# Ledger of designs, part 22: VH-VL binders against UPF0304 protein MJECS11

Target 1, 168 residues: UPF0304 protein MJECS11, of Methanocaldococcus jannaschii (q60310)
Amino acid sequence: MLSKIERLILANQYKILKILENTSEYDEIIKILEEGYEIFYDEILGHIFDELPESEGQFVLDILSFYDIVVEPYKQKNPNDHEIINHPYSYFKGFDGNSETKYMAFVRFLIEDQKKFSFVAKYAKKTDNFNSHFPMLDKYRKMVELWESKYNKKYDLKREEILDILNA
Short names: E, the ipSAE of ESMFold2; O, the ipSAE of OpenDDE; V2, 0.75 times the mean of E and O plus 0.25 times the DockQ between their complexes.

## First folded at step 14 (VH-VL; framework fv_prolgolimab)

Design q3 (from q1 with light chain Y93W; at its last look DockQ between E and O 0.04; V2 from the best seeds 0.00; counts 0 for: pae O 6.1 > 2, placed apart)
Fold by OpenDDE, look of step 14:
Structure q3 (fold): chain C 168 residues (1-168), chain A 119 residues (1-119), chain B 106 residues (1-106)
Amino acid sequence: as target 1 above (168 residues)
Amino acid sequence: QVQLVQSGGGLVQPGGSLRLSCAASGFTFSDYSMYWVRQVPGKGLEWVSAISYSGRSTYYADSVKGRFAISRVNAKNTMYLQMNSLRAEDTAVYYCATEYEDFYYMDVWGQGTLVTVSS
Amino acid sequence: QPVLTQPLSVSVALGQTARITCGGNNIGSKSVHWYQQKPGQAPVLVIYRDSNRPSGIPERFSGSNSGNTATLTISRAQAGDEADYYCQVWDSWTYVFGTGTKLTVL
């Protein structure tokens, strides 16, 4: 449900777009908003997703930071550490596009739009653009939890510490 | 040749202080974590302290926490152990060591320095 | 926290094989390292990560680790092998050494 103020604001925004684009394509949307036909609101707001809470956003930043700042540099410096290199979780796999879509999308935003986490970015192709096709939230949560609780979220982790987190 | 040369130590009264030094050569000092291990004469080895390659992280055995401080100056290729509030049970040969690889083992050791705490 | 238990002493005849054990709860899940220490000298790494030999260490030295026991094996024992031997692991921000074993070569 939208308040009258929200409807007015949105309607005015669409009216502005109508003028700027010299089009009538927004007329129906404007009418829906002005008349208050709630049944059609989803057609207007369907592309507006639910918020990703701050804590969840931070979680994603944390796990990406772990891989980008800790794991990837370690692998680069220790190419002969096959146990770490070949570890199933030695690279960031992304999130499940089916059940963890908001997280996947946020990762893509961080990497593609904000150009962050450059060392993780190289796995875009390998991971179907960070679609793991398998739920990863629980695994990453365990990793981050261990990283924080046992290792105080330090970035200068040693080999055994990294391995411990990967095995979380 | 990779080498660790220790200095400092000696005789001190209980409650006193000493500073040990460990000078490294033959490798990129700043790339490796460093350790102190002590050994009571005729007894086994006991880990004392560790410092990360960057010096940002330090670790201590419970027996020395709050009394000992490990530090390093990478520009000088030197690691230190500041020992305060020394006790009789701190009497031991102290070894510095380096972790040449990131696997939590000590592959190069100093020659050792005797620390004697006695009244 | 973990305790690494070693036999106090092990004797071996010259040319025979010595085995020094290091016991610990689920030690097989950890990387075990071994050090040799001769009288009046600093310890020397002889085995790292369960079974790897540093450069300069004879092939006579080998290591294994599984279950609750790590083992240092010294084949074709020589008089120069007489020393104290210590196992070591890392756990929970602690470097833990075994109790040490005196190896006597007869």
Scores: ipSAE 0.021, ipTM 0.570, lowest interface PAE 6.1, mean pLDDT 92
Fold by ESMFold2, look of step 14:
Structure q3 (fold): chain C 168 residues (1-168), chain A 119 residues (1-119), chain B 106 residues (1-106)
Amino acid sequence: as target 1 above (168 residues)
Amino acid sequence: QVQLVQSGGGLVQPGGSLRLSCAASGFTFSDYSMYWVRQVPGKGLEWVSAISYSGRSTYYADSVKGRFAISRVNAKNTMYLQMNSLRAEDTAVYYCATEYEDFYYMDVWGQGTLVTVSS
Amino acid sequence: QPVLTQPLSVSVALGQTARITCGGNNIGSKSVHWYQQKPGQAPVLVIYRDSNRPSGIPERFSGSNSGNTATLTISRAQAGDEADYYCQVWDSWTYVFGTGTKLTVL
């Protein structure tokens, strides 16, 4: 899983940390890396996740942009449009924390760390910090695909066009 | 019923520090983002700071960034504003507020507390 | 930070209609909220989302918003309406208040 060079680099980094922090905490990790005990590598690497592919990152940006630029400003100006306000997909619900974890984590990073999507951010409490507790990928892909294919991803959408995308 | 009660104002010298408190009652405090708005006597309203419902996210006006720290203790139903390196232009009545019925406007306000910064 | 410009003062005769304006570039695309503030008191919301009244606000308070101007209208002005009035929008994490208007009822 790790190459010998990668193991050497990591082991040397932990040896440096051991000296700087004056601790024996890293002795076991150093031995795991030097001796190549693969079964324990996940204990060392467990906080390093696979990349979110660029196309999937763009997809998340697209669905967030649809809600933040199009839907939420519309609802703010049209508080009595009950068909849209009460629509099942009226607000961005996030992603399922169990099966869509990397998508949910990316949303949280965009909102909390980068401070983006200020309208969507208002829903943090309502959505359990954007954990939808139900798979949302298929629905959001259909929405973004319709927005792309039928409306050329324009932001200046009319009411019926918004509703069409929500119903995708 | 739903109310915010403030404390902690007073007179301080330039460069000094002061901590404001805003105690909430009549609603589930941990469900709501909280805000500070100030008003120089005889002048208009200026948004100062915000804190998310969980306390994870904080926001500041440029005029106070790096000097003021907003915080909350949800177990105590209380929000705080720690004001450091105070300047004469920080003299104002400070209000806490929240968006209670819906987003984007503040419909519940504290009574205000005066902070005076003078030598 | 966007700037919301209000007249410094507006006068109205008792029983007449007052109009307080709030100017901003393309403010008609935003939702505008209005607060009343009497001396020594916290602001009180009187209009939200351009034209809606919170419970307890008399129907003589109304609002409109289009183009570059939002307007708070107070019909049948009463002595108790004498106060400072602020418009407000929310914009990208920030609450932006208008410059404020002192309404004087003569």
Scores: ipSAE 0.516, ipTM 0.812, lowest interface PAE 2.3, mean pLDDT 93
ESMFold2 (binder alone), look of step 14: mean pLDDT 89; pTM 0.909

Design q4 (from q1 with heavy chain F103W, light chain N52Y; at its last look DockQ between E and O 0.11; V2 from the best seeds 0.00; counts 0 for: pae O 8.1 > 2, placed apart)
Fold by OpenDDE, look of step 14:
Structure q4 (fold): chain C 168 residues (1-168), chain A 119 residues (1-119), chain B 106 residues (1-106)
Amino acid sequence: as target 1 above (168 residues)
Amino acid sequence: QVQLVQSGGGLVQPGGSLRLSCAASGFTFSDYSMYWVRQVPGKGLEWVSAISYSGRSTYYADSVKGRFAISRVNAKNTMYLQMNSLRAEDTAVYYCATEYEDWYYMDVWGQGTLVTVSS
Amino acid sequence: QPVLTQPLSVSVALGQTARITCGGNNIGSKSVHWYQQKPGQAPVLVIYRDSYRPSGIPERFSGSNSGNTATLTISRAQAGDEADYYCQVWDSYTYVFGTGTKLTVL
């Protein structure tokens, strides 16, 4: 449901686009908004996704930071530490495209669009562009929670501390 | 101050057994992995064994596998090395050590204890 | 398994710079640590993680590691620096020490 004010604002914006683009393609949308045909709102708003709350965005930044700043550098410096290297969670797997889509999309945005987390970026192919195809939210939450609560979110972690977090 | 104090060792015949002890003080013992390193007089350093902070994981050099057993009692702030089936080549000064930074180096050492295996 | 090769001995004049090398295949990809050992004493960590100094170690001690060689550098050598020096790495769940170098200060 859209308020009359929201409808007016959106209608006016489309009217502006109509003029700028010299097209009639927005006429139907404008009419839908002005008349208030709610059944067709999805056609207008379908490409506007639900918000990713700030706290969840920060969470994603945190888990990516853990991998990018802590885990990846450790693996690079300790290539023979097979316990860490072969650990099931030694690399960032992304999020589930089915049940965690907004998280996956945000990761892709951060890595592909913003070009952040360069050490994690190399796993794009390995992880089907960060689609884990399996829910990972709970695992990452446990990891970040342990990292914050037990290790004060420090970046210079000892081996056993890294392993502890991976085993969270 | 952080300190490791060793005890045990001495003279033993081939095939005999000894137990070394390393008592820790000045730090939270249970938070750190511990190590044994030995040195033949006039020779270099050789890693012998390691034990994780919890004691759940143990590691040994190939030269001592099956004969030596590392253990720790965190409540007593003490680490042990049980040496069985001792050989002449096991003769060395044995050091216990710990690390504060990470798994892979020893930043605090005990004073060492001499183990002599001779008939 | 891996072997860390050090020169048997290095001599340095008082006030000059000593360099002790530690050679190993692709040692630059590992963290190298250095220990000083004086006669009748336990080893003392002087450099860890290639280039970091423990508290109490003079700034005269520095370390580097790249390629196949790690180097311990002791600038402004003092008589008290005369000792055996060992490099060390972790590899395949073992700790590997270098062969050791005797540093003589002339």
Scores: ipSAE 0.014, ipTM 0.552, lowest interface PAE 8.1, mean pLDDT 92
Fold by ESMFold2, look of step 14:
Structure q4 (fold): chain C 168 residues (1-168), chain A 119 residues (1-119), chain B 106 residues (1-106)
Amino acid sequence: as target 1 above (168 residues)
Amino acid sequence: QVQLVQSGGGLVQPGGSLRLSCAASGFTFSDYSMYWVRQVPGKGLEWVSAISYSGRSTYYADSVKGRFAISRVNAKNTMYLQMNSLRAEDTAVYYCATEYEDWYYMDVWGQGTLVTVSS
Amino acid sequence: QPVLTQPLSVSVALGQTARITCGGNNIGSKSVHWYQQKPGQAPVLVIYRDSYRPSGIPERFSGSNSGNTATLTISRAQAGDEADYYCQVWDSYTYVFGTGTKLTVL
């Protein structure tokens, strides 16, 4: 349910876009909004998603920071440490595109739009643009929880501490 | 076998535009990020721009941001640098390069292309 | 805006050891790469990740990196080592080159 005021504002915005882009592609949307065809409102609003909770956003920032600040620089300086290099969780794999879509989308925003986590970004090709194709939330939560509870989220981790977190 | 072959340099007026090309061979071009580095004759190397393997992400040095546009066409194994609003300070030899082995350094370099911006 | 400072020039007697420094804030935490450039040529990678040599680079070339200084060392300097040398790091999607050092073999 959109209020009459919300419908007026949205319809006027689409009229402005129609003129700025010199297109008729917004004509149906304008009519839906002005005439109040509620059954179609979800088609208009479908690109507006529910918020990602702040705690979940922080969780994603934490796991990306662990890989980008701790793991990847370690691997760059220690290319012969095969136990870490070949570890199953040696690099950030992303999130499952089917069941963890919000998390994957946020990772892509952080890396592609905000241009953050530049070491992690290297793995975009290898990870199918951070679609892990397997649920990763439980594993990453265990890793971040151990990093926080045992190591106070410090960045100057020793080799054994990195392995401890990867094995969490 | 692995080569980067450049073209498209030359003389251009201040405020003008020029497009550089970098053609790759001997490796799977679409797997690798590409870079432009320039060098004023007799001076040091300066990184100019980078483009991700897919072309989705582009990066620029502050000195060229907003004026230069890097692009790639993976089907043609070619990277481009579109240079607009050229200034005398853009006069340099331009090199394309890639990190063929993904180790954060430039392993393969093109031969260099001179761009001269003068009235 | 990262900066990597190198001496403008270094001279070495034939057969002696040359050392070229690359200064940067906490550069020891970064991987440093070194390029050789002879006149009229594209740069050539001679050291990567502080101390590793690409195939075809003589064992005379070595590198180290700690604290605020990375060093390229050329033992038993030869006339063919006369060139410009650049250090380089990768940082936050940017490639930062050092200011360059001209090595002269006397």
Scores: ipSAE 0.227, ipTM 0.702, lowest interface PAE 5.4, mean pLDDT 90
ESMFold2 (binder alone), look of step 14: mean pLDDT 90; pTM 0.907

Design q5 (from q1 with heavy chain F103W, light chain Y93W; at its last look DockQ between E and O 0.10; V2 from the best seeds 0.00; counts 0 for: pae O 8.6 > 2, placed apart)
Fold by OpenDDE, look of step 14:
Structure q5 (fold): chain C 168 residues (1-168), chain A 119 residues (1-119), chain B 106 residues (1-106)
Amino acid sequence: as target 1 above (168 residues)
Amino acid sequence: QVQLVQSGGGLVQPGGSLRLSCAASGFTFSDYSMYWVRQVPGKGLEWVSAISYSGRSTYYADSVKGRFAISRVNAKNTMYLQMNSLRAEDTAVYYCATEYEDWYYMDVWGQGTLVTVSS
Amino acid sequence: QPVLTQPLSVSVALGQTARITCGGNNIGSKSVHWYQQKPGQAPVLVIYRDSNRPSGIPERFSGSNSGNTATLTISRAQAGDEADYYCQVWDSWTYVFGTGTKLTVL
């Protein structure tokens, strides 16, 4: 599955690590790569996950922005608006750890590592660290689509506009 | 220009019924919630009822619950207040209003209509 | 349920600053709106969301809200400012108006 060039590059990287760390622990990996034993590639690449495409990354940023910039501030200003406060989607639930793992992981990265979306961050415990345990991708896509198409992705939304998006 | 024009009202005996109308123009009626507020002559303002933009949600002051019914026909740009079992204390000028910004304030008002409940 | 308390009347000399208060428990956590009503006319929104002016409302009108008191301030008072003023909030799916204040311009 790896090209000779890719194998050469990776082998050289491990050779460099070998020298830097003064260890022989990479010898087997180097040999696997140089000889081309594909059956063992998973042992080398197992911690390298599939890419999250740029568009999907942007989507996650968008939905988090909606909650962080639009919904959360509204709830803070309007604590007695029980229709919004108690709305099933009034808070960011994360993504499904089983079927939407890469999205969940990206959310965790954004919030935990980059320390972004501070108003959403408070839901980490409530949502099992943003594991919704239920597919949310489609719901969020509908919300973002409506936000963009109908409301031009503006941040200063009226109450009923927010509700409309939540009901998407 | 945004405008609300009211009609209906008048004199009615206790226990009687009236229907108020509020016709909207100058804005997308179906995008905004509507309200009724009343004012006893020489007294303050009292919220009566509210209806969501879609008409699916209605709200009432305790003083009128079970007697008044708010409704709207978006295709006609008109809101209504059906007042049944009217009481003397319901005597007031009734205003319709809408909110342009959000749910919680009324930035456009009708001209008002007097409802007098008297035997 | 909440009660918004306003002074019955406030007097101000021409060109001076009038302040009308609206008292309520923790009113600062709510958005307060203000209406002006002249005799025989419908109310007119003059301040929304504590401190915002609708189009057409002079800059002389300003609002603030914190703690237990919201305040409508009318600077450089004019004769035309003489009216009743009402504060208003939303609470528990009800709209609550203040008791109203009659502003007299002397």
Scores: ipSAE 0.014, ipTM 0.549, lowest interface PAE 8.6, mean pLDDT 92
Fold by ESMFold2, look of step 14:
Structure q5 (fold): chain C 168 residues (1-168), chain A 119 residues (1-119), chain B 106 residues (1-106)
Amino acid sequence: as target 1 above (168 residues)
Amino acid sequence: QVQLVQSGGGLVQPGGSLRLSCAASGFTFSDYSMYWVRQVPGKGLEWVSAISYSGRSTYYADSVKGRFAISRVNAKNTMYLQMNSLRAEDTAVYYCATEYEDWYYMDVWGQGTLVTVSS
Amino acid sequence: QPVLTQPLSVSVALGQTARITCGGNNIGSKSVHWYQQKPGQAPVLVIYRDSNRPSGIPERFSGSNSGNTATLTISRAQAGDEADYYCQVWDSWTYVFGTGTKLTVL
């Protein structure tokens, strides 16, 4: 459901595109918007996704920060700590591309477009570009909740505190 | 034998262009990030550019941003550095390198190639 | 990003111990790597992750890193150890090199 003002703005934008691209292929879209044929709006809006809520964006930033600031530098300084190195959650695996698509897409945006989380970014090959192929949300929420509640989200964690969070 | 063999280089006038290449052998090139490091004769090492294993991400020192372009062709096991708008301060020996077995230090280096920018 | 400061030169008598320092703010929290470069040659890794030796590097090369200073130590210095030495850290796809130290064996 689009308001009359939203339909006016979109129709005018498609009229501009029609002129800039010198094409008639927007004529039907313009009529759909001006006349209000709601049954066809999905053909226009189908590539606009629901927002990722701010709290979920912060959650992703928290998980990435834990791995990039705490875990990966620890592993670099402690290459013989096999309990942490070989831990099932030793590195950030990404999110499931099928069921957690918006989270995976946001990770890729943060790493590829914003160029953030450089330690985590080196795992792109190993993780199929951060597609874990298995739901990870529940595990990561447990880890962030423990990190926040027990350790106040500090970055200067001792070995046993890191392991405690990985085992959450 | 793990090896990086460089080619290109030479003398060019200020404002000119030059393309360096770095051919890899003895390892799976597409698994590793690649780097360019330069050294003004008689001076220290300076990082220039990096490219991720897939080529998706590229990185540059501030001194070369907008003038140099790093690229790779994984099917050819080769990395390139396109250097445009060259300046006298770009005169250096250029090395390609990679972190072959660990990610955070270079343990395989090319032989170096001299680039001289002079009128 | 961080500036890694090394002395311009260090001299050591044949058979004695040389120490080359690498100064950086809180460098002890980072992994420090060391390269040897002989004239006309590419650098060669001699120490990685503060204190580990790659294959082929003699045990007389050792390293330490704490506080604001990393140190490369070369015991029983030989004439063949004359070279330039660089410390290095990695940060955000950037290799940050130290300013370099020329080691002279007397």
Scores: ipSAE 0.307, ipTM 0.736, lowest interface PAE 4.7, mean pLDDT 91
ESMFold2 (binder alone), look of step 14: mean pLDDT 91; pTM 0.916

## First folded at step 15 (VH-VL; framework fv_prolgolimab)

Design t1 (from q2 with heavy chain S33W; at its last look DockQ between E and O 0.02; V2 from the best seeds 0.00; counts 0 for: pae O 7.4 > 2, placed apart)
Fold by OpenDDE, look of step 15:
Structure t1 (fold): chain C 168 residues (1-168), chain A 119 residues (1-119), chain B 106 residues (1-106)
Amino acid sequence: as target 1 above (168 residues)
Amino acid sequence: QVQLVQSGGGLVQPGGSLRLSCAASGFTFSDYWMYWVRQVPGKGLEWVSAISYSGRSTYYADSVKGRFAISRVNAKNTMYLQMNSLRAEDTAVYYCATEYEDWYYMDVWGQGTLVTVSS
Amino acid sequence: QPVLTQPLSVSVALGQTARITCGGNNIGSKSVHWYQQKPGQAPVLVIYRDSNRPSGIPERFSGSNSGNTATLTISRAQAGDEADYYCQVWDSYTYVFGTGTKLTVL
């Protein structure tokens, strides 16, 4: 699956690491790459995940923005709005760790590593670090779609509009 | 400074029609929900209809659904209630009202307009 | 759909505290609003969202809401407080008013 050029580049990278760390622990990996033993590639590349496409990344940014910029500030200003506060989707639940792992991981990266979406960050414990343990992708897609198509992705939403999106 | 001034109403026979108007001033009309509430003399308040700030969403009490139509022209700062197929039980003082927060209450009221449906 | 039940009348002595209740199934989960209406006048909002007081409303007016009962409290009752009072909630795009309470100041 790897081209000779890719194998050469990777092998050279590990050779550099070998020198820098003064170790022989990379010798087997280098051999696998140079000889082209594809059956062992997963041992080398297993921690490299498939790409999250730009559109999917943007989608995650959108849904997090909706919660962080629209929903959370509203709840903060309106703590007695029981309907919104107690709405099943009034807080960001994360993504399913079983079937939506890439999305969950991206959320964790955005919040933990990049320190973004501070108002959503507080739900880390409540959501098992944004593992919803239930598929949420479709629900969020409907919400974002409605937010964009019906409300022009504006941030200054009225209560009715927020509720409408939550009910999407 | 904030005012709702009502007009229309009067006496009408059963099955007739009336149109109520509510002119707003002193605030940005298009930013707020508007309401109609009626009250039979000597009785309690009854919500009649609501309209969102854009006018895209309208809501009606079951007692008036299919007969009354709420509308607004934001450029004119005016809300309307078209009442068709009027019944004796529709006799009441009708109030228009507005809401400054999105909590579904009425914090500014018009002066009221009497509608009498009688043969 | 919800029914808001208020006492028909409440009497209070001048300077004393009046309490008007609004009963409803799990009304504590809703935001309750209160209106004052004097004869021949339009209603006036006196409490919104359970316990918030609009500008111009005296501090003597307060509200609470929990369980199945919301309460409007009028402390140091004055003659001018004599009026009809209505509670109100929103439910599934229906606006529901209470049955109304006549407050008499003795």
Scores: ipSAE 0.016, ipTM 0.587, lowest interface PAE 7.4, mean pLDDT 93
Fold by ESMFold2, look of step 15:
Structure t1 (fold): chain C 168 residues (1-168), chain A 119 residues (1-119), chain B 106 residues (1-106)
Amino acid sequence: as target 1 above (168 residues)
Amino acid sequence: QVQLVQSGGGLVQPGGSLRLSCAASGFTFSDYWMYWVRQVPGKGLEWVSAISYSGRSTYYADSVKGRFAISRVNAKNTMYLQMNSLRAEDTAVYYCATEYEDWYYMDVWGQGTLVTVSS
Amino acid sequence: QPVLTQPLSVSVALGQTARITCGGNNIGSKSVHWYQQKPGQAPVLVIYRDSNRPSGIPERFSGSNSGNTATLTISRAQAGDEADYYCQVWDSYTYVFGTGTKLTVL
């Protein structure tokens, strides 16, 4: 699972930490890595998850940007536009916590840790902290694809262009 | 009646600490973001801090980051501002406020609490 | 955060129209809100989302917002309108208040 080079690097890092923290608590981890006790690698690596691919991260940024830069400011300036205000996709609902967990987690990181997408953030209560409880990936991909292909991802969208994307 | 009632002001020396309280009534407190705004007597309004409806997210003006901590206890309908490492420029009337009718503007305010930081 | 610049003071004769400006780079793309504050009191919202009046605010209060300037207009000024006035926008989790204008009714 780990190459000899990876085990050497990790063991050396734990030896450095042992010295910096003046502790013996890393001695077993160092032995596990140096002697190759693979059954225990999960205890060392279990909190390190697979990457969210760059393209999927960009996709999440795109759908959040659409709502935060385009839709929510439009709604604030046009509170009587009931077709958009009452549209089923009028606000960012998040991602399904069961089947789209990494997307939901990335949204929460962007909003809570990086403090981005402040208009979208107001919907945290309404959306159960961006857990939509229903798969949203396919809908959001249709919206972003239409926004890109037909409108070149411009932010200065007219009413009918916003509605066109929401209906995608 | 929708109401915010504040307490906890007073005189504190530089470097000292003080905790302000803001008690809410007449609405479902846990649905609302809460805010602190301060005003040096004779001067303008300055936003200080915000806290999300659940308390999960907190936000601070640069002038108070690392020194002030906003919190809330939804079961008690109360928000707090813990002010540490106080400076003379923190002397102000502190208001709590919320966005009651809709977001992005404050339409319900507490009565204000004076904090004085001096020797 | 953008600086919201207001004149320090504005004077208006009783019964005349006062205009208080709030300057900001491209402020017309944002929603601007206005507060009235009388001495020793908390601010009171008088205009929200550029031009809307909360309940209890008389129709002589109105607002506009375009380009780089939002304006609070108080027609038929009354003595009770004498107060400090603040514009405000919300941006990036923060409230940004204008520098404040003291309205004096002569």
Scores: ipSAE 0.669, ipTM 0.867, lowest interface PAE 1.4, mean pLDDT 94
ESMFold2 (binder alone), look of step 15: mean pLDDT 89; pTM 0.881

